# VHH binders against BTB/POZ domain-containing protein 2 (btb2), part 7

Target 1, 284 residues: BTB/POZ domain-containing protein 2 (btb2), of Schizosaccharomyces pombe (o74778)
Amino acid sequence: MSMNSSTEISQEPSIMKPVSSISSFVFNAGFLQGTFSDTTLIIKGETYHLHALFLGRSPVLLQKLIENNPKGDVHYTIEVETEDPYVTKESCLFVLSTLYCDSPRIPAEVNVCSVLAVSDLLGLDTLAFEASSLIEKSIRPETMESVIRFLDPNFEGLERLKMGMYPRFTSGLFNKAIQVMYNTLVSNWNTEYARLLCNLPFEVIKDLLESDKLTVGASSMARYKLANEIVKMRASFRKQNHIEGKGDESVVLAFDEGSRGIQLVHIAPGAESRRKIWKATSVR
Below, E stands for the ipSAE of ESMFold2; O stands for the ipSAE of OpenDDE; V2 stands for 0.75 times the mean of E and O plus 0.25 times the DockQ between their complexes.

## First folded at step 1 (VHH)

Design e05 (framework vhh_3k1k_2)
Fold by ESMFold2-Fast, scan of step 1:
Structure e05 (fold): chain B 284 residues (1-284), chain A 123 residues (1-123)
Amino acid sequence: as target 1 above (284 residues)
Amino acid sequence: QVQLVESGGALVQPGGSLRLSCAASGRTFSTYAMRWYRQAPGKEREWVAGINSGGDSTSYEDSVKGRFTISRDDARNTVYLQMNSLKPEDTAVYYCATKPLRYSSTFYQYDYWGQGTQVTVSS
């Protein structure tokens, strides 16, 4: 198989045959065959031979075409620089192809996170929002680690997770992920989800385990047992992988002074947590 | 969205003939160029023949030129491969596929593949 299939010659139909629709002709002859290309687009070192008229549907590419205003050359050369690892040749091909058709749909086989990244890069807001919506609807235990890494690939912490790398489109995805995590913690988790729990920031684990939305049991003791198991698992994982922490994580049963003296589970980090636990014990 | 189903594979003696069919579903079949590929045991999948969307241009791998003929019937949403003067080395699973995108054979809209049909040439 040839990647640029030139072994099959595309012939124009005879004058007696009906013409294709505008959308079909533009997509097949324009995008797929590259007929009458007038623009060389370079994204992340990869070259695409396309058409200024259709690339102009991207506000980012339109601006570059206008700025480069060729000096008597009928061909445009424009470049988009990026270090984003989610911008791939395959995602660029799909996103660029949407400029050559009406009402594009994101196929099930394409990497939706990569489509969002390229859509953001090229200023295609509608496609970016559609990609974000598909990511949100696909959040489940099996896809959770992939989504979390997409939101915070550099392990910057809770604030990055809440915003994501493309804040205009990815804000709110973490809230959906947390909701799914509440439900998953009450079922038998698989090895992938256990690994995710070990890699999440302390603040996320604390908020998750202390949440009233976590329905692990009616009693504080059931919640304490689950929290203690997760904290022990995290400690074991860090020891095995030589990961430096901000201190020891621990689980404490404490009275909520704002309630009728009901004991609640609290998760405490580091040396300061040991001091607070000690003071609480002294008061009791 | 196109689904492809191959049929017609059989056991045949050297020098015999066989016709393979590929039935397609979907409203845009007539807009696709179509291809036949084959994969023999222990070998990589290889291209065999191609036909454009208009049906007026065909292409063939050198080893099958003059022996194989590709054709299409858009009214029946079917593409055919007529195989003549079959040889033992033609033994393979034969696959029907749509023409890949200009830049990638893995692009998700026009790279549709069938399940394959087994052709065995032996005495």
Scores: ipSAE 0.000, ipTM 0.115, lowest interface PAE 17.8, mean pLDDT 74

Design e06 (framework vhh_3k1k_2)
Fold by ESMFold2-Fast, scan of step 1:
Structure e06 (fold): chain B 284 residues (1-284), chain A 121 residues (1-121)
Amino acid sequence: as target 1 above (284 residues)
Amino acid sequence: QVQLVESGGALVQPGGSLRLSCAASGFTFSSYWMRWYRQAPGKEREWVAGISPSGGSTSYEDSVKGRFTISRDDARNTVYLQMNSLKPEDTAVYYCARASYDLKTGYFDYWGQGTQVTVSS
């Protein structure tokens, strides 16, 4: 939804009605209308007309109010610089509005990942933990790719995925995502997870497909078939997208000497041929 | 066909500056995030910097923040990396990459051929 809508959280003109509660007046007259504004706040080049009294509820903004009005002027001007792409005007409007109410709720219309980013920026730990909790609760096949992209937007790899971009609040989300993938990958790998599986680092794919926690049929052949299909999909996407690599991924079956059964499915980096294992086990 | 061609790599002394360019073709350049990566000998490829389609958002790896600046010229279909205060540890092959966030095709970086930057006396 548009941030210029008078039915949404924005600094748009609205009809003032007599109210009996302090919180309703503060939100409507103070935040939405900018009535009796004494502070100009600039975040990432966007200007907000607000009130020092309510901004002081943010420890970060309180410190800036103290530091950036040394002359004792009646009007405050403070600036928060950030290069974080998740800090958006929409999320800033919502997060700043929470300083003007006692029981804020994160609405479905606002990007919860962006709310976490702004909450971190402004030192609003409770709101940041609430946003993180909502992200964790939203982890399912349809949202998995978005969650993983939020944790590692620059494709840095496993260590970034484990921490996320805001480690105080996002560490642990990857573990929850992997648990969901253990239970749902077989049903969703070629639909909901196709793009995600092509973009996950090799170490994650290896651990996921080799894990005894992955819900696959009782047969090692079922696991081999699944792993082989996923590895082929990854190889096809890399070829189509001209992505360089340290050789092709391979699925390997480990056999006991003289055994007719398949004992282990193994995902190998950069192997020349997965068929070589058949010759290696023929020691008669 | 998507093509990314890097240029500007050279041998420079510590403390020096260098500007890398990446010429893009085969896609609507202004609609894509662009990134720079680097790979030192015997190391894995690492992310260096990123810039949004609008150019309004940039991001950097911690070790280069304040020294490197990513920028783009959508009229010329070119992304740049301005490197200042270069250190020996910045020695690597630098790669330009296109990031796709297409909801139907998946996310994968298209890579250029790379340009060698060597920082030594």
Scores: ipSAE 0.000, ipTM 0.104, lowest interface PAE 19.2, mean pLDDT 77

Design e07 (framework vhh_3k1k_2)
Fold by ESMFold2-Fast, scan of step 1:
Structure e07 (fold): chain B 284 residues (1-284), chain A 123 residues (1-123)
Amino acid sequence: as target 1 above (284 residues)
Amino acid sequence: QVQLVESGGALVQPGGSLRLSCAASGFTFDYYAMRWYRQAPGKEREWVAGISGSGSSTSYEDSVKGRFTISRDDARNTVYLQMNSLKPEDTAVYYCAADWEGSPLYTELYDYWGQGTQVTVSS
């Protein structure tokens, strides 16, 4: 009665598929099929049946698994609380699935902003930076409003715009968005871009128009004319849409003695449109 | 192992009713949109009805709207197709399919199909 232990994967006449790779088996049997699930994860009221071993690849989930040591049972129940509207069931499913594969790639059809939100929530830095990079590459005049609303959905001010909602991962997005806005300001405006400029808070347009990164012609008079056109457009938009505002936005030219012939453009709330005007000559 | 098992197919007279069931096992049912397809003799498979993973949305092919109703019971890992006012044109093998809702990329790779159940509508 001797038996030989065999590692045969397939037999004649029926040929079965060979044993799956570790990554393929983990993704298919573990994530998709829920085989041997030992963890109930609750995110924003949605329940996911997953595995402690793979969830432990998230520093945030690992900490919660360590803290929730079940006595007498081998099953974990952990919860991640968030008020973030970008954390959705679809984005959670995708991001959680990346814990079950070796080289995750963000597909074109997934909401990249939502992937960044969940990646930040779960401490997945590499995926968060990849999502941020994809958002940065998508920044164009046509997509600008969506990106700005993602970085600061309530237009709470310039500091929020500068840092973004996920500041560790989005600091570069603000710089790219501002650069594209500056480049677009001197080209043909489309309806979407004009609408964006009308919807921006005063503090944001003030910084944009006062910035040395805004390159408009060879003189400060070109900057003054552009700023005045934008302020006038904003005033017209408010009047047409019956938006109550306190005072008129205005543009002022000022000479800085340290500028060596460069004038400063200053945007003021409710001040006189002109104070002190000097002709400047810009030397590259 | 992933399995979808359809049942409830039978011979019925025109105007009759049938309820098809699809029992799912080997995967996290709640994460999958469920669909019904049918294949008549000599034709390709055609989509009949769909229900989202959350159960919040349903969709139907035009010829079955108002006659067929798709539903799911996530506690029993089962999707149903209630078929009313059956016509001879409804004669087909009916298949259920599961699509994972995580990403379009994964849907193409991990779509699951059952073996089918025969529905015959004749006098």
Scores: ipSAE 0.000, ipTM 0.218, lowest interface PAE 12.8, mean pLDDT 74

Design e09 (framework vhh_3k1k_2)
Fold by ESMFold2-Fast, scan of step 1:
Structure e09 (fold): chain B 284 residues (1-284), chain A 124 residues (1-124)
Amino acid sequence: as target 1 above (284 residues)
Amino acid sequence: QVQLVESGGALVQPGGSLRLSCAASGFTFSSYHMRWYRQAPGKEREWVAGISTSGGTTSYEDSVKGRFTISRDDARNTVYLQMNSLKPEDTAVYYCAAGDYSLAEKFYRSMDYWGQGTQVTVSS
């Protein structure tokens, strides 16, 4: 639904019949009503009755239209196959609707992650970058876990987290998430971040807690105390969730004798990271 | 009989505050997305704010973000718009609207039900 679509559809009576704008007519008669549809588009088993002319604004759909109808028959049938769980009927309807209007806005009610997924699927780079920007701006303590899960829904690890599932658009999001964590961890770790910190891979925890970008305060003792509490929480979580195997992560305060004379907090490895802990948690 | 009735519109000084209410009847209020729109003299209706069926998601037009707050009370079948730091540019008739249950339909369909509006005038 365009913010102005209903108003533009219902024109005031006039002796000289008012003409809708091209954009309003295209959106309302074309997309909403399916008037003069010439294309059957199938995405993930859902069927959409649309128009080749407007679907051609997607480079992916344009290529499929050309390949599947080289002689220009009057009706097109094209299919986009995907197993991506973020590609939903709701997100497809919204993203396809943007091909029928000017300057579309992503409403707060739509799942922005799903909009990015469909935009990537259909080669809509501008919309995908806008969705990524909205995700980036939404990164706060209370949304952090959702963002991290979006970047690595299959529990593949740090390299996936860095790139995300849609690398052209999501590769910057993990860096932003970590920057937000550097600034908010001390205030939020035991309220907003507790579950996330228990499920992050060891190497992320190590890098986060050892980083000089983490705002803990001037003393190595403050950093040591924070790291020790988080490591204890992670150990408690593993016991409570009956994670197979054992491993104790530990925090050591090390003196740098390499001419700096600075005490460093070092997070020592325990047992192998349980990459699938998020699956166990989601079942509960 | 579906009905949306707005109230709370008034004349206020710049910098003032107002709270608009929209009372709904004749449909399952909790299943509908609620929105506020406004229409200034000589202009088309514009979207102002929206709130999801659960009240967990709110959205605002950039010009009102930080000044207006939308909320809902499903027990009373009412949606509210708290307007702070009002400007002369906020002068308009404010309309309450309800959209259907489907999240997908809220993005590509016009709102199902509309109120008759309440006048807000911000003037010195």
Scores: ipSAE 0.000, ipTM 0.167, lowest interface PAE 12.5, mean pLDDT 77

Design f01 (framework vhh_7yz9_2)
Fold by ESMFold2-Fast, scan of step 1:
Structure f01 (fold): chain B 284 residues (1-284), chain A 121 residues (1-121)
Amino acid sequence: as target 1 above (284 residues)
Amino acid sequence: QWQLVESGGGLVQAGGSLRLSCTASGSIFSINAMGWYRQTAGNEREWVAFITSGGSTTYADSVKGRFTISRDNAKNTVYLQMNSLKPEDTAVYYCAARYSPYGRTWKYDYWGQGTPVTVSS
């Protein structure tokens, strides 16, 4: 709207209205309104009414269109099955919309991890690499837990973290994440990283705290003190959340160069009936 | 409208040569590795050769050194140059398009109509 209803500036009348751009028409009438849809696409039980011509820009969807309609019927029906929790209706709508424009941009409002997941699902390599690049640039203490959970949602360990859940696109992300951890752990272990450190597998914590890349001070005692505090925090977390079967974690002084004067030790409880009895005697 | 069309098959004498051609519909060719399979009566289709979109080639041991696969991206066509043909090369030859999505264990191979090659002794 005009700032002031008493504006004196004359508007010059146009003799003809411009025709809508191809991009504007395709996105608005085609994608948003479903005008002249010829394809029913089902992803994770959600139905989308779209166009074979534009879906063909996805190599995965192109293959499904060909396989399910090799003789070229009037209407296509194709389905993409997935159990991936990062594949959401919102991310599908965004990624499918990119097939209806020439120069898509990942908006700040959309979950970039979900965009990567759907891009991988639909074989959209350029968009998947762009999403991965944006995730890498976003890695900082405040986003670290989200990134680590994206790479390893079940906390399986280092091998999963190094690959991520979408290895072709995510295999480089952990290297950036761990470098940020090395530089920021000392100032964030009991704040931004507290919950993450409590949930990470013991072998990941061991690798992190014993690493020569972690700058925690020149003395083995400085590293021992930090590691001991983190192990205590992890033990308190397990006790408060009634986590069983994880075993005892401890820090010992060691004189191996590779362990930087400390060693983290994990003793599984095995068949320790004492621990089971102690838990069972707690009447609610 | 989506198809692979083979040509160049026929009858040839042992020691002779044939060139098979396969023309693919537009978009299929730019996405896919292209290749050749062959099938003899009563047997499963066996892989002969593949060429990636970037031009890297792989060959079955039975044809290595005798057959050459190539592609012309401007014509959406893949070729199989068959030299030093033997009676055991007698088969129906199928042009194949392979779609291998990255990060997936599955791949799709789909075939043309087939072109018969008979090598007489």
Scores: ipSAE 0.000, ipTM 0.096, lowest interface PAE 19.9, mean pLDDT 78

Design f02 (framework vhh_7yz9_2; at its last look DockQ between E and O 0.01; V2 from the best seeds 0.00; counts 0 for: pae E 6.9 > 2, placed apart)
Fold by OpenDDE, look of step 2:
Structure f02 (fold): chain B 284 residues (1-284), chain A 120 residues (1-120)
Amino acid sequence: as target 1 above (284 residues)
Amino acid sequence: QWQLVESGGGLVQAGGSLRLSCTASGRTFSSYAMGWYRQTAGNEREWVAFISSGGSTTYADSVKGRFTISRDNAKNTVYLQMNSLKPEDTAVYYCAKLDTGYFYSRPDYWGQGTPVTVSS
């Protein structure tokens, strides 16, 4: 009668390691895992399983939560509609993640323009301002085109550029960008930078080259020569890239009350360049 | 369908190092962020490190400065170099493919896990 002593291996209760911090728990279990999610958020067809408590940090989302839960349901379904091309899944994920954090930092890998777009969309002003500041800091000759495109994707005009797509946050960015370009043209004019100007809208080039802030060689003639070179480069660029229908650009010397300036003129496609020969009528 | 296979787990003494590998099946490995998670018995799975499709990395505070996540897109492999291991690092480590190229996206595929035991 061999008493098989079943050694009950006392499974010591696995000491649940206490979650190190509420912040860590909220971020990991909440945002990353979606554990105990009570809210389905939809943005541009993407679905996010999140938590109403944290979403309430967004005034826009808070309002939507209130509006969409008249019955006091446990689960919220809210949708934010937007056609903004800068609103992406990645930028939404980042911005939404910041709602679960005390002091979020915008990582370098995230498109700051997209962060601004989503922040504006969700009414996160602090984050939007931070994004705007980073965009400002990122302005370089190499980034000029992207910044301009962000401010005015359709190149609708100088006034739109000055305000940007998000006027509360983008006002002034264009002026800063232009200033950087002035400085670049004055201090480091080269063919490479000239090439960058080939992709910019005529209105931007006009604003840039006609500005009194652009002091090239301390003479109007030097400015004229520079402008003319740029216009030629742009023309060549258009030809090489088969960009048709944009018309022609030209530079003229302008005299205004004793000051010599330049003016960039755009000639529409098909418009006969009537060289208005300004006959200096000698007042005899 | 993605398959993830972890390797490199084992027993190591405190202060030691291990290198975990995760090989992914799929043609678009380079387009997605990858991550390492760990889980202890009775606890929730916690994120350890992420790497974006572009190579940007982020770490949990508990492993920052000790762990390094990297990837080789040519080999469809993500690595976790674990240095200065502590008993608290004892867990089953899981590799995950994330839904996007961004490291705060949701995991959509998991490996089977590789156990790491750090002995004091």
Scores: ipSAE 0.209, ipTM 0.647, lowest interface PAE 2.0, mean pLDDT 86
Fold by ESMFold2-Fast, scan of step 1:
Structure f02 (fold): chain B 284 residues (1-284), chain A 120 residues (1-120)
Amino acid sequence: as target 1 above (284 residues)
Amino acid sequence: QWQLVESGGGLVQAGGSLRLSCTASGRTFSSYAMGWYRQTAGNEREWVAFISSGGSTTYADSVKGRFTISRDNAKNTVYLQMNSLKPEDTAVYYCAKLDTGYFYSRPDYWGQGTPVTVSS
């Protein structure tokens, strides 16, 4: 029987509640206002005045704190070196703020790719996977150029690159982006996707059109026709926008000596060359 | 060199509205993020809302959907429109200039504060 209640007795004397919770004090006074900071953190030349106790929630920063101040001196100075262009002061401020709260959420106003980059840098796996999930949900033809640039900044080619940047967190993203790209090419390239195809570098287009994963019609002639239309569209776009220095692109049918492979895309002398960009997660 | 002057505080009934203003005297106002904080007796200042140099906004969970931060760069002024006020919103409200144009950067200048009392 659940009808009886002992709460009918008069209340006991009031118990004083804490004026603020630990989490609210730590976030507002500690992080946002810098009260009682004991650590100077330098990331990519930018200086942050923070607290060793809360930075220790990052396994990367904890290791640096222990290595640089093993005797527990009054003030810590630690540095994190990186050439990753996605590591920005804005992204560092947000990611570091998550160390000062119990249940951080990535706000809509923050660059999610930059959050992933800093989370990878600082060993914050849960936040990195959350960022990756949000990027995956954003993959559409209109956003695909930005996603490709994030995952493959050197434009090494979609078929040759086994994993994108930050591979522990982005393998699902890379596979999803490739799948969406191939599906879009077959169904609606001549409308919404045309602009993306005009903006991508030649090497990316070549890998895309020559891929065994691109299934077009029942014959090799269907693949040739699609590739030829795309190359003509790219040439028209360059002419309309007066883009020079890239050279002419052309489509040629060629046979491999092996299993009847066909190469569809070649370029005239003077083709655009790509610039190599820094890689976040390579073996030293 | 920067001075921040708040106005618009006062006494209101629960469910009412107030608009706070903060006028800044300083150079390159548009380059910096601005924020509103509030403080009750015996507590630390807690952030309420931020607006970036680019005009993006973010809010503390306790005020999201009720408060709106905005700025007028021509007037060097930041505003906090407070709707559906609750007794728990009673505090002294402080305008802050942040040291960069980004969310969550540090306040380097504070206003004198303007009191808001919500009664029911």
Scores: ipSAE 0.658, ipTM 0.895, lowest interface PAE 1.6, mean pLDDT 79
Fold by ESMFold2, look of step 2:
Structure f02 (fold): chain B 284 residues (1-284), chain A 120 residues (1-120)
Amino acid sequence: as target 1 above (284 residues)
Amino acid sequence: QWQLVESGGGLVQAGGSLRLSCTASGRTFSSYAMGWYRQTAGNEREWVAFISSGGSTTYADSVKGRFTISRDNAKNTVYLQMNSLKPEDTAVYYCAKLDTGYFYSRPDYWGQGTPVTVSS
């Protein structure tokens, strides 16, 4: 591929000025219309008729193009396999379109988590980092549950939360989410965060409520009262939903340690028992 | 609040195949696990298959290797591909939206059901 080089300028010294920009032609005629497409790209069973020149901007697709042996008409057929649910037709269309643009922007109407997933799949690190940055900027009480779910969609626990599903780009997003919670917990614990706090692992709740970075009220007992309210909310949630065997939680005063003033205590079930939580039970 | 509509049921010969679809009308479909259940007359609904929001799947022992659950988050749709059908698979099949967490999974919303009959 690197051997196909020529100087276009030396061949065409007297050329009419174009009526439209090259960028406009590339995107509209090339990407949108598929004019002169030379590549059939297949991702999760969806087919895209595109151009090797632009697809080569993806390191992943470039490697596949280099390995592909032409069949007669020098037409490439390449496939990218994935089972990632965040890789959707809509997100693939958007990310592939960025290969036809100089300075792409992630618009508000696309799912930024899906853009990150496809960007990771195609080795588009700059776009993946931009998507991660947008996710970080979007972390607020109203989006917190969706961000947490994106980091750990299979409910694996704290270690997955810390890394996310795309570690090069999502490591540290959980810590950022926790920082937002320090500033928004007191005002949102029984509203926007109620469901999330009931669903988070105990160790996350413990670290959050014991942290010196969390400021709660003016009295030393304000943190104790808030922690008890959250623990009680979690216990009520388990009772109302007939969730048993997950241990008990309580809050005790901690007089001999820093400025925290409390300690959350939990006797958790064995790890093997917990890894079967996701299995549904029959309706009786 | 959520509506689930199953389709694709019907009559099929033993050994045959059928694909069920379930389309959801709720926002944030991609954030929730989905399940397929089935029910015969006079019995409780029986779990058949589960798919997490992240795409992880599990199956009841009676259908493992024959049934495949999948989802298309862009279409708010979950599928159940049923192969090598047996007369024992005859039931009304229900789609369910599940609420899942680190220590629970439960059906929140049900579809109306789609009947499947497997003949000899």
Scores: ipSAE 0.019, ipTM 0.423, lowest interface PAE 6.9, mean pLDDT 81
ESMFold2 (binder alone), look of step 2: mean pLDDT 85; pTM 0.867

Design f03 (framework vhh_7yz9_2)
Fold by ESMFold2-Fast, scan of step 1:
Structure f03 (fold): chain B 284 residues (1-284), chain A 121 residues (1-121)
Amino acid sequence: as target 1 above (284 residues)
Amino acid sequence: QWQLVESGGGLVQAGGSLRLSCTASGFTFSDYAMGWYRQTAGNEREWVAFITRGGSTTYADSVKGRFTISRDNAKNTVYLQMNSLKPEDTAVYYCAAVSYWDTSGYLEDYWGQGTPVTVSS
């Protein structure tokens, strides 16, 4: 006796499974399962099997889909080239997943800088502005180095810091960062800020320490002592890491507009300075 | 530090069964949906089975009716019961914790190290 024949005679009515929401179905069947994948997307050498319909929510990907399939063929292959180190497989997975839902939120635990980088790459302005807002709210002594490195990964200087690497979304972040530094430098210069202060270009340190916005108190001597300690720390760091300096950094007492009683000086090595050092070494 | 540790893989004959386990630590297991994925050499990871925070389950067509995913929140463990195994089920099996709730639908992956399953013909 077959069990199948009994179901033929007294078939129990199947309870229809509830219809999932569009968002739930699209995320589960589309993104997680890859059901009816019609698009091969390559980002930074990594391959993703996805759907033209949902990728079309990105204006960048939509344009690539249109350009790479002018005949309307059923399968798409598109590539997004980038050398941006903040574009990671993990950040791409998260950002691409947001195209498969209506109201994406950036989790607190995700690398928000990487989310901004991928959002910029894919033309997802709303997500990029959300990421920028989260970065701004996260600026404190413990996160300062990460934020500054995100704005200026090669420590190029003040103009790069003011713009960031994604100017549409990162412009203004440095203004918030420097405000936090003005209020917290005295208590954090030799702890949370030590590595950052050693790596920042001279002109940035000069502008920071000479600023009337820096909370050190009214005494020129207090500001001089702080600046001198930071300059000594920078010199020690360069010596330990065999970094060629562009000259000696020093602090002098001075009274100029905006300097609040100190001036940072940097003597770039010129022919005369090199000759003077050479002569001293040679003749002793 | 977070961890996902898979176990229960091994060698099995076609038609046989295996039960995979994945134990989580370092995060609140009950806040995450859990999935099982598999990867064959030279291919990307493919999703196999998914269980939501509420216990609802979804399966890839290739395993539907043969595999069962379940969870035990008291033990911080997700399971994959694999029945009627086929040679094409041979792969390294990974578990992942996925942030999937409310209206956000976003993905946040914690991945395990993987456990190999080999099904002989």
Scores: ipSAE 0.000, ipTM 0.101, lowest interface PAE 18.9, mean pLDDT 78

